# VHH binders against q04fp6: the designs that were tried, part 1

All scores and structures are predictions.

Target 1, 166 residues: q04fp6
Amino acid sequence: MKELRIGRVINTHGIAGELKIDFNTDFPEQRFAKNSELLIAGEKLVVQSSRPFKQFWLVKFSDHENINLVEKYKGEDIFINERKEPRLSEGEFLVSQIIGLKVIDEKGNSIGEIADSFHTGANDVWTIKKSNGKEILIPYIDQVVKKVDLQTSTVTIELLEGLDED
Positions, changes and structure headers below are counted from each chain's first letter, unless a header gives other numbers; antibody chains aren't numbered by Kabat.
F, E and O are the ipSAE of ESMFold2-Fast, ESMFold2 and OpenDDE, as the mean of both directions, binder to target and target to binder. V2 is 0.75 times the mean of E and O plus 0.25 times the DockQ between their complexes.
[cut] stands for letters that were removed.

## First folded at step 3 (VHH)

Design u03
Fold by ESMFold2, look of step 4:
Structure u03 (fold): chain B 166 residues (1-166), chain A 123 residues (1-123)
Amino acid sequence: as target 1 above (166 residues)
Amino acid sequence: EVQLVESGGGVVQPGGSLRLSCAASGFTFSSYALYWYRQAAGIERELIASITSGGSTNYVDSVKGRFTISRDNSENTMYLQMNSLRAEDTGLYYCAAVYRVYKGSGTYRYDYWGQGTLVTVSS
């Protein structure tokens, strides 16, 4: 059982149960997302809401609706248990499953093959290597990525104007 | 159980070289972007290098041209080749693996960390 330290409670914030967190993770929005289970002072707490605040993160926990319920956490380290790979539900997929898939348009015409993915501020972006050796970038959004079909090893996309300058 | 174990740390002279490794188990290694972080005494942990599942690399300016990240998916191992080491490179070096899952239109990231290996660059 490995506990990972992701921050420390600096102080309370306001009177409605928010805690100000000095975090040391590169992924605070995901780590402090609603319904995340965190460990503070040996207690399992469930995130109700969170938001950025200057260089800190403000986090409110379920059933901790006022300052008197959370003052005891001041100065405590915050941990998570991240022991197992996440389980995938229907319609969820990994980056390894999309690397190398053939990319087609909605008429079935070949566009290329997925070579990589990376994160931007708004969404992930996929790199498609075309047969001519050139690469194009597509955003992973519903408007562009229409279907991921692992049985046929294909990704169906609709190219937006300006994405494929040839 | 997901495990990441760093090795290859030690004491080295300024200008010297060191090769770190990060052995991974308990997860599908090829699915993860991999990262090296370092932490000097009294300083925040900083990201220094990354490599995507597709093999693309990125480095912070302070290590560009001196450090090389690489991965061997067949051995479930990531490496950091560190050349031209400086006193400022002294610290604990951590590997991290980021598991990315596409859920509907959202992307969810999960990370796992090693326990660190100490690098000391001493004159």
Scores: ipSAE 0.100, ipTM 0.431, lowest interface PAE 4.5, mean pLDDT 80
Fold by OpenDDE, look of step 6:
Structure u03 (fold): chain B 166 residues (1-166), chain A 123 residues (1-123)
Amino acid sequence: as target 1 above (166 residues)
Amino acid sequence: EVQLVESGGGVVQPGGSLRLSCAASGFTFSSYALYWYRQAAGIERELIASITSGGSTNYVDSVKGRFTISRDNSENTMYLQMNSLRAEDTGLYYCAAVYRVYKGSGTYRYDYWGQGTLVTVSS
């Protein structure tokens, strides 16, 4: 069995059985489309209706048209039965693809290479291994990471003050 | 077809050891960060260990020094070596593979999950 996590139920909304969902899919309009089958708390539920709500989605399920029937799903993860690996669109790249890339500054000077990446609550953090063997951490933000070029295997960064201190 | 299958769960006495396995197929295993979660009865699912595609590991405090996460990319398998098991370690253990995509300045996460394997620690 394999399931793809696409979000989490945050709370109920109203009394008609709608659930407020914090989603982590790029295609919520498709994933929460009418007649879509979702897995919540080990149960298969079929979407009756859905709509965006601020940064969330509200979803109503067939045969669950009352808040009393859906309260048990609060805090539960939402899964779909996805059997195929997602494909990247043009311009998109994986964390694994940045590992080993050469790191340079905006002037073209060599800084080091990407050694690893991990996700924090706010941003991804990259580990750069410098030529002298020392490691530094940089946040994946526009202020620091200026360009990622997979074709040239190069990452261009702007080091902030204090990031390169020994 | 993407698959994750946990195995190795069972009943052990306190202080005992177990080794869980997560066998993966149908995707580029080496490109994914891998995670072990567990869910005890009446408790929310919790992350307990992780290993990046680069091999860096992280553990929650409750399992540090006792559990070891590892991966074998040649076999498409992740492991969790559990030593000095305690009653509070009882639960359903899940493996997950995380697919993280960069799109502009944003990152998007997708999780593949196994069905889980039960670990029971009791005297």
Scores: ipSAE 0.389, ipTM 0.617, lowest interface PAE 0.6, mean pLDDT 89

## First folded at step 7 (VHH)

Design u14
Fold by OpenDDE, look of step 11:
Structure u14 (fold): chain B 166 residues (1-166), chain A 123 residues (1-123)
Amino acid sequence: as target 1 above (166 residues)
Amino acid sequence: EVQLVESGGGVVQPGGSLRLSCAASGFTFSSYALYWYRQAAGIERELIASITSGGSTNYVDSVKGRFTISRDNSENTMYLQMNSLRAEDTGLYYCAAVYRKYKGSGTYTYDYWGQGTLVTVSS
């Protein structure tokens, strides 16, 4: 595949290097997430921070924390290079790898198994099928998902108040 | 190299049926969530159906009960069975594959798109 256009820099915003982006992606919250790599004007830039702004997104890039450093990007299209399937590094995993994993609490008690995962605007949400057949939804956040161990096929979670209402 | 190629589009009368296919290559198909989008003339692209890597499906209300999304991981192909087609279903249909990678608390998303296949529903 060719480079994918995901938006255009409309203008700078403020003096801290933020760019106002008119995006063309269905996953802006992920595409402009911290550490995301984008191509602008032939340069590879890494997202430092981002936030929605009306119908746009404001994005700040690493090593470009000043308006003077980002003025040149005005009017430029934003691309991602996804010709190759992303590779997994150590500690990284895919949704498909967590499906079916056993879910336990921090004490080792069985809770259920991962039945599915889906993306929301804020976080991915995992569906846990409990032993009693009921399903609960948990957000993939540090507060809830403590450990994913593919070697032992186990996910350790801490249920927050209100997550287990069964 | 990643590729998604839609096929199956054409001209049908209202009430007719079509089956779209999305042939994928260059990536681990079974690891991706898959989506069908469509774009009618003068209208923004619309998500109409999705199927997770786990096989869970979801539909927008306008196609619910008429469209069925499915996947064949052995063939690296996603399908969209479209029944009871309506004029408002006319549009360019796109398939998309979404890769979600977790790294610590971070989630990284990569999306691949086909070039689309045209569906025209007219009497």
Scores: ipSAE 0.304, ipTM 0.563, lowest interface PAE 0.8, mean pLDDT 88
Fold by ESMFold2, look of step 11:
Structure u14 (fold): chain B 166 residues (1-166), chain A 123 residues (1-123)
Amino acid sequence: as target 1 above (166 residues)
Amino acid sequence: EVQLVESGGGVVQPGGSLRLSCAASGFTFSSYALYWYRQAAGIERELIASITSGGSTNYVDSVKGRFTISRDNSENTMYLQMNSLRAEDTGLYYCAAVYRKYKGSGTYTYDYWGQGTLVTVSS
């Protein structure tokens, strides 16, 4: 609906088209994700890549691979349009849908229940609360999380050495 | 279209109370963690309270015991009850919703923000 300001271009960074951004969103990974459409100086620009840099974010736009193509954006505000809620495709699920699911091993033995989820720099980590009250953390990766079955309200995992804090 | 609209801000004396509301539309409200942020003049926006889809709450120390976050999924509305207000609580208060999804082993986040409601605590 209306344009939302999410930052300002402070300067160029290097000679290959990266721009240093002073951002005002707590979710820069989402806002500056590859293929995001941002508005700057009246133009729609598509993010090619981005990364954190000190208290700033470095962003490179498609078709802007040279400092000479991006110098004009120095000092400009960066905007995004309000957008629709992302729809879920088959095989996608929300973090909220996994809270409370029963956790079992590949033999069907009960391990506990999902209590929480955290995002880290590498992957999400799920907290499992065991019946004895102790919690364990597992990484959400293919090696550990084998199946999420919302129909049966279960998550099947393979416990690796060092994941069980009992 | 996702929309978050804050209301309930105003001018209040120190020690007073206000209740903020965040009315939401255009998304499956019950699926989202919800947040209140505030921004004082010349200061970066700060998180002050959060509530999970299941109702678990967290607060920063500066508001703990004075502010209460809540949600009503049947009304698609989040609230912030602010008691014992101090001059330091003056600022623009934003609500936010964070959408996290899994696709394969990947995790993706999206954030949506309101435009804010002003709270002024002065004598």
Scores: ipSAE 0.040, ipTM 0.365, lowest interface PAE 6.1, mean pLDDT 79

## First folded at step 13 (VHH)

Design u31
Fold by ESMFold2, look of step 14:
Structure u31 (fold): chain B 166 residues (1-166), chain A 123 residues (1-123)
Amino acid sequence: as target 1 above (166 residues)
Amino acid sequence: EVQLVESGGGVVQPGGSLRLSCAASGFTFSSYALYWYRQAAGIERELIASIYLGGSTNYVDSVKGRFTISRDNSENTMYLQMNSLRAEDTGLYYCAAVYRVYKGRGTETYDYWGQGTLVTVSS
């Protein structure tokens, strides 16, 4: 099993077992999500909860619910084992499947097509290329992306004030 | 099994050029955002360049104008063209591949790493 370093414990936070993490992964919300298995000081630890904190991440591990159980991890590197590619279940889709989809509003009016997708922290952002060549960015969130329909190759969105203007 | 193999590292004089390659297998290459990281001795691994599914790129300031990331989906390979190399560019260079899966309204991100290729810039 290949181990990958994703951060370092720089301090404890509070008395209930939270650790402050100086991470070097671009995907801390996924890496430190509840039930993630991390490796610190040769021990496998399971994330109970986590949250952002300034430029750091705060992480609490199962069965490590007070400062005395976690103080020993100060200064230790955090690793993960490289994961196998997951199988997709019904209703799941890859980011690659949305590239090129037609973007419409809820009335069916054409807005453009998906040109790219990238991660900007809290949520994915989709680039929509309009027929005039201009691009707008939309967040992939419930308030904006209403439906992804791979059968009709369409994405239905609700434009909020400012999104069309970039 | 997802595999990423870096190559093209070596020893070069200051001001010189190198081209790094990251060969990928075991996954649908076009579905991944791709990244170059570097790690110098005693320093945390640093993201230096990104290329996304639609071809958009991003660079850290220290390499802008000197390094160019690119991808060839038909060859399952990502590249880093490194020009005007400096001593501070010395380090172990890693490629990473990342994809996101949309599950209902939630998302999951997966990342995979190569083992690195060494670049040494010295006289």
Scores: ipSAE 0.169, ipTM 0.564, lowest interface PAE 3.9, mean pLDDT 81
Fold by OpenDDE, look of step 14:
Structure u31 (fold): chain B 166 residues (1-166), chain A 123 residues (1-123)
Amino acid sequence: as target 1 above (166 residues)
Amino acid sequence: EVQLVESGGGVVQPGGSLRLSCAASGFTFSSYALYWYRQAAGIERELIASIYLGGSTNYVDSVKGRFTISRDNSENTMYLQMNSLRAEDTGLYYCAAVYRVYKGRGTETYDYWGQGTLVTVSS
């Protein structure tokens, strides 16, 4: 089975057919946009409306405007109808493209290179192999990763206090 | 068209070994982090092993020292060598490929899954 999972239905919300979704994307406003087609429990559903709700997203589907019609979707994963790997848009890049890139600080000093990347429950974590051979882990957050430049094969970071101490 | 197909499952006695394979096609295999999951009857699906793009691996405690995850990018195949199998290892084993796209400050994740292969450990 080909599955492009973008979330999971946690529960219903209200009585108007809204589903509370734990989403797996940083762009739920796009994935749950009006008229988007999603797959839930093998059924194709079309988004009628959506809105953020705390750390979740509420989605209402066409022809499912009542809680009784959507109860069966509780606990179901949500997929997009795509059988091809995603295409990159301008300015986007893959994790695979950062492996091996040179890491520098904001002053241009060499720190090391990206050795690996893995996803945690909160953020992606990158392994940097420092020039001295030691490895450090950094979170992929704006506070730490300042720039990714694939043209120059360079990642600019700002190390937090204590992060550089091995 | 993206496809993941698990194989290598079967019935084995406790203490035995199995080698699972996950054959991939239709996507750039080397750009994906790969995972093995399993699901025993009446239990939620469990992540048991991970292999990342740089080659690092991670295991759940219950399989450490017994299971080994590996990947062959040239063959678009991921493996799970399972040694010293136990009854509690019984379950449906799934392979997954995770694709992560960075879009400015955000990320997009895509999961591809196989249908699973059944592993039964019983005397």
Scores: ipSAE 0.571, ipTM 0.802, lowest interface PAE 0.6, mean pLDDT 89

## First folded at step 14 (VHH)

Design u38
Fold by OpenDDE, look of step 14:
Structure u38 (fold): chain B 166 residues (1-166), chain A 123 residues (1-123)
Amino acid sequence: as target 1 above (166 residues)
Amino acid sequence: EVQLVESGGGVVQPGGSLRLSCAASGFTFSSYALYWYRQAAGIERELIASIYLGGSTNYVDSVKGRFTISRDNSENTMYLQMNSLRAEDTGLYYCAAVYRKYKGRGTETYDYWGQGTLVTVSS
């Protein structure tokens, strides 16, 4: 099983054992929640407390309540070991849930449906099968995807100039 | 517990065929995009084939026309049909299952990997 990298220890913070973390997860409040188990330098550490700090996250681990105990973790990557399928929290959804959703513009006009999704190095790309049968690719970015509403099974988009081809 | 297990590897002569399987368990298979990677000795791991949630497929140029990726959601299994095998196809082949979780603009990727199956193409 591959471990999921969720950040890197930049430095210690204070003398109480807090680590300053540059995280690459968009769910730091979950990943650094109390009692979460993280892997740093091959060691399993349990989160005692955590808090946001500017663009970083400060994390304190159980049994590591002193700076002298955590200095060795500087520069180390932080991993989690996901042995079970993650569960969704409120407001979260899987990319699989968008497949087949109706696509409309901001005026409510029907465009098509989501046919597929691709993860690229930059952004996810969604395939929309238009009502006329043609397919277009849209990036999952704020400029294009305005709303994903699983309750109404609807995705609202704004097509950028050039994306809407005949 | 999530598990991916590759099988079907072995020794084959150039021009031969193999069919790899990736058996999955412990997760909702249909919610994941699936991938085949390979790693030859002394070379970085390479993505060679993808099958996405909507069924679309993608191949690296070196295997196009020779390899076919497929999935059976009912059996929680992904396949790689490899035809017209070449010496340069030799390597350890990995399967991976990936999906992305969203919360607003926030995203997180989950990827699970097998331990690989060895494919050796040699005369």
Scores: ipSAE 0.587, ipTM 0.825, lowest interface PAE 0.5, mean pLDDT 91
Fold by ESMFold2, look of step 15:
Structure u38 (fold): chain B 166 residues (1-166), chain A 123 residues (1-123)
Amino acid sequence: as target 1 above (166 residues)
Amino acid sequence: EVQLVESGGGVVQPGGSLRLSCAASGFTFSSYALYWYRQAAGIERELIASIYLGGSTNYVDSVKGRFTISRDNSENTMYLQMNSLRAEDTGLYYCAAVYRKYKGRGTETYDYWGQGTLVTVSS
């Protein structure tokens, strides 16, 4: 079993047990929500409350009501031990849900079908398989992917110069 | 509960072959991208092969042409066929499954890891 690192305690904040966290998750609101279980210094800690603070997140843990109880965590990495699949919240969708969607341009002309998705450091890249068997790659960014409509099973894109080989 | 268990490691002569398995449970296997990593003693863990939801694969140059990653979604199992093994391939081999979700243009990534299976290539 492996632990997933989601951030680091950089300092204490105030005297009532808040810790200032430098995080690396896109959804800190969900990760640090009340009752979330986090691992710090080998201990399981349960979030009592949390709030944003500049580019950081402030988190207070149950049974850790003052600075003297939390100073030992300064500099420690924060992990989560994920034993269950994360919940899918309203407005979220999975990479698996885009496989097979019909790809159209903004005029409604068929371009192809989503065949796969690759993670990159900046953006996911989607593979589109055209009817002629050729594949093109598009970045999942506002300039290219205009709409993902799971109800109609379509993705609307704008092809930019150099993105389409045929 | 998400669980990954590697098997199939062992001792083999240079030039030999092994097939590693990664048995998965507790999640919708077909919805995950899958990876093999390896770690030699005293070295950081390295990604060596990946297979995505649509079946696309990727390999690091050092194993390309010798290793083949595959997945059987009906068996909830990923494989690594390792041919033409070299001493440099010795190490602990881990499987990983990656869950990704979108919200707008943001993504959140969750990695689940196995315990590893040892491969030793020696004369």
Scores: ipSAE 0.280, ipTM 0.674, lowest interface PAE 2.6, mean pLDDT 82

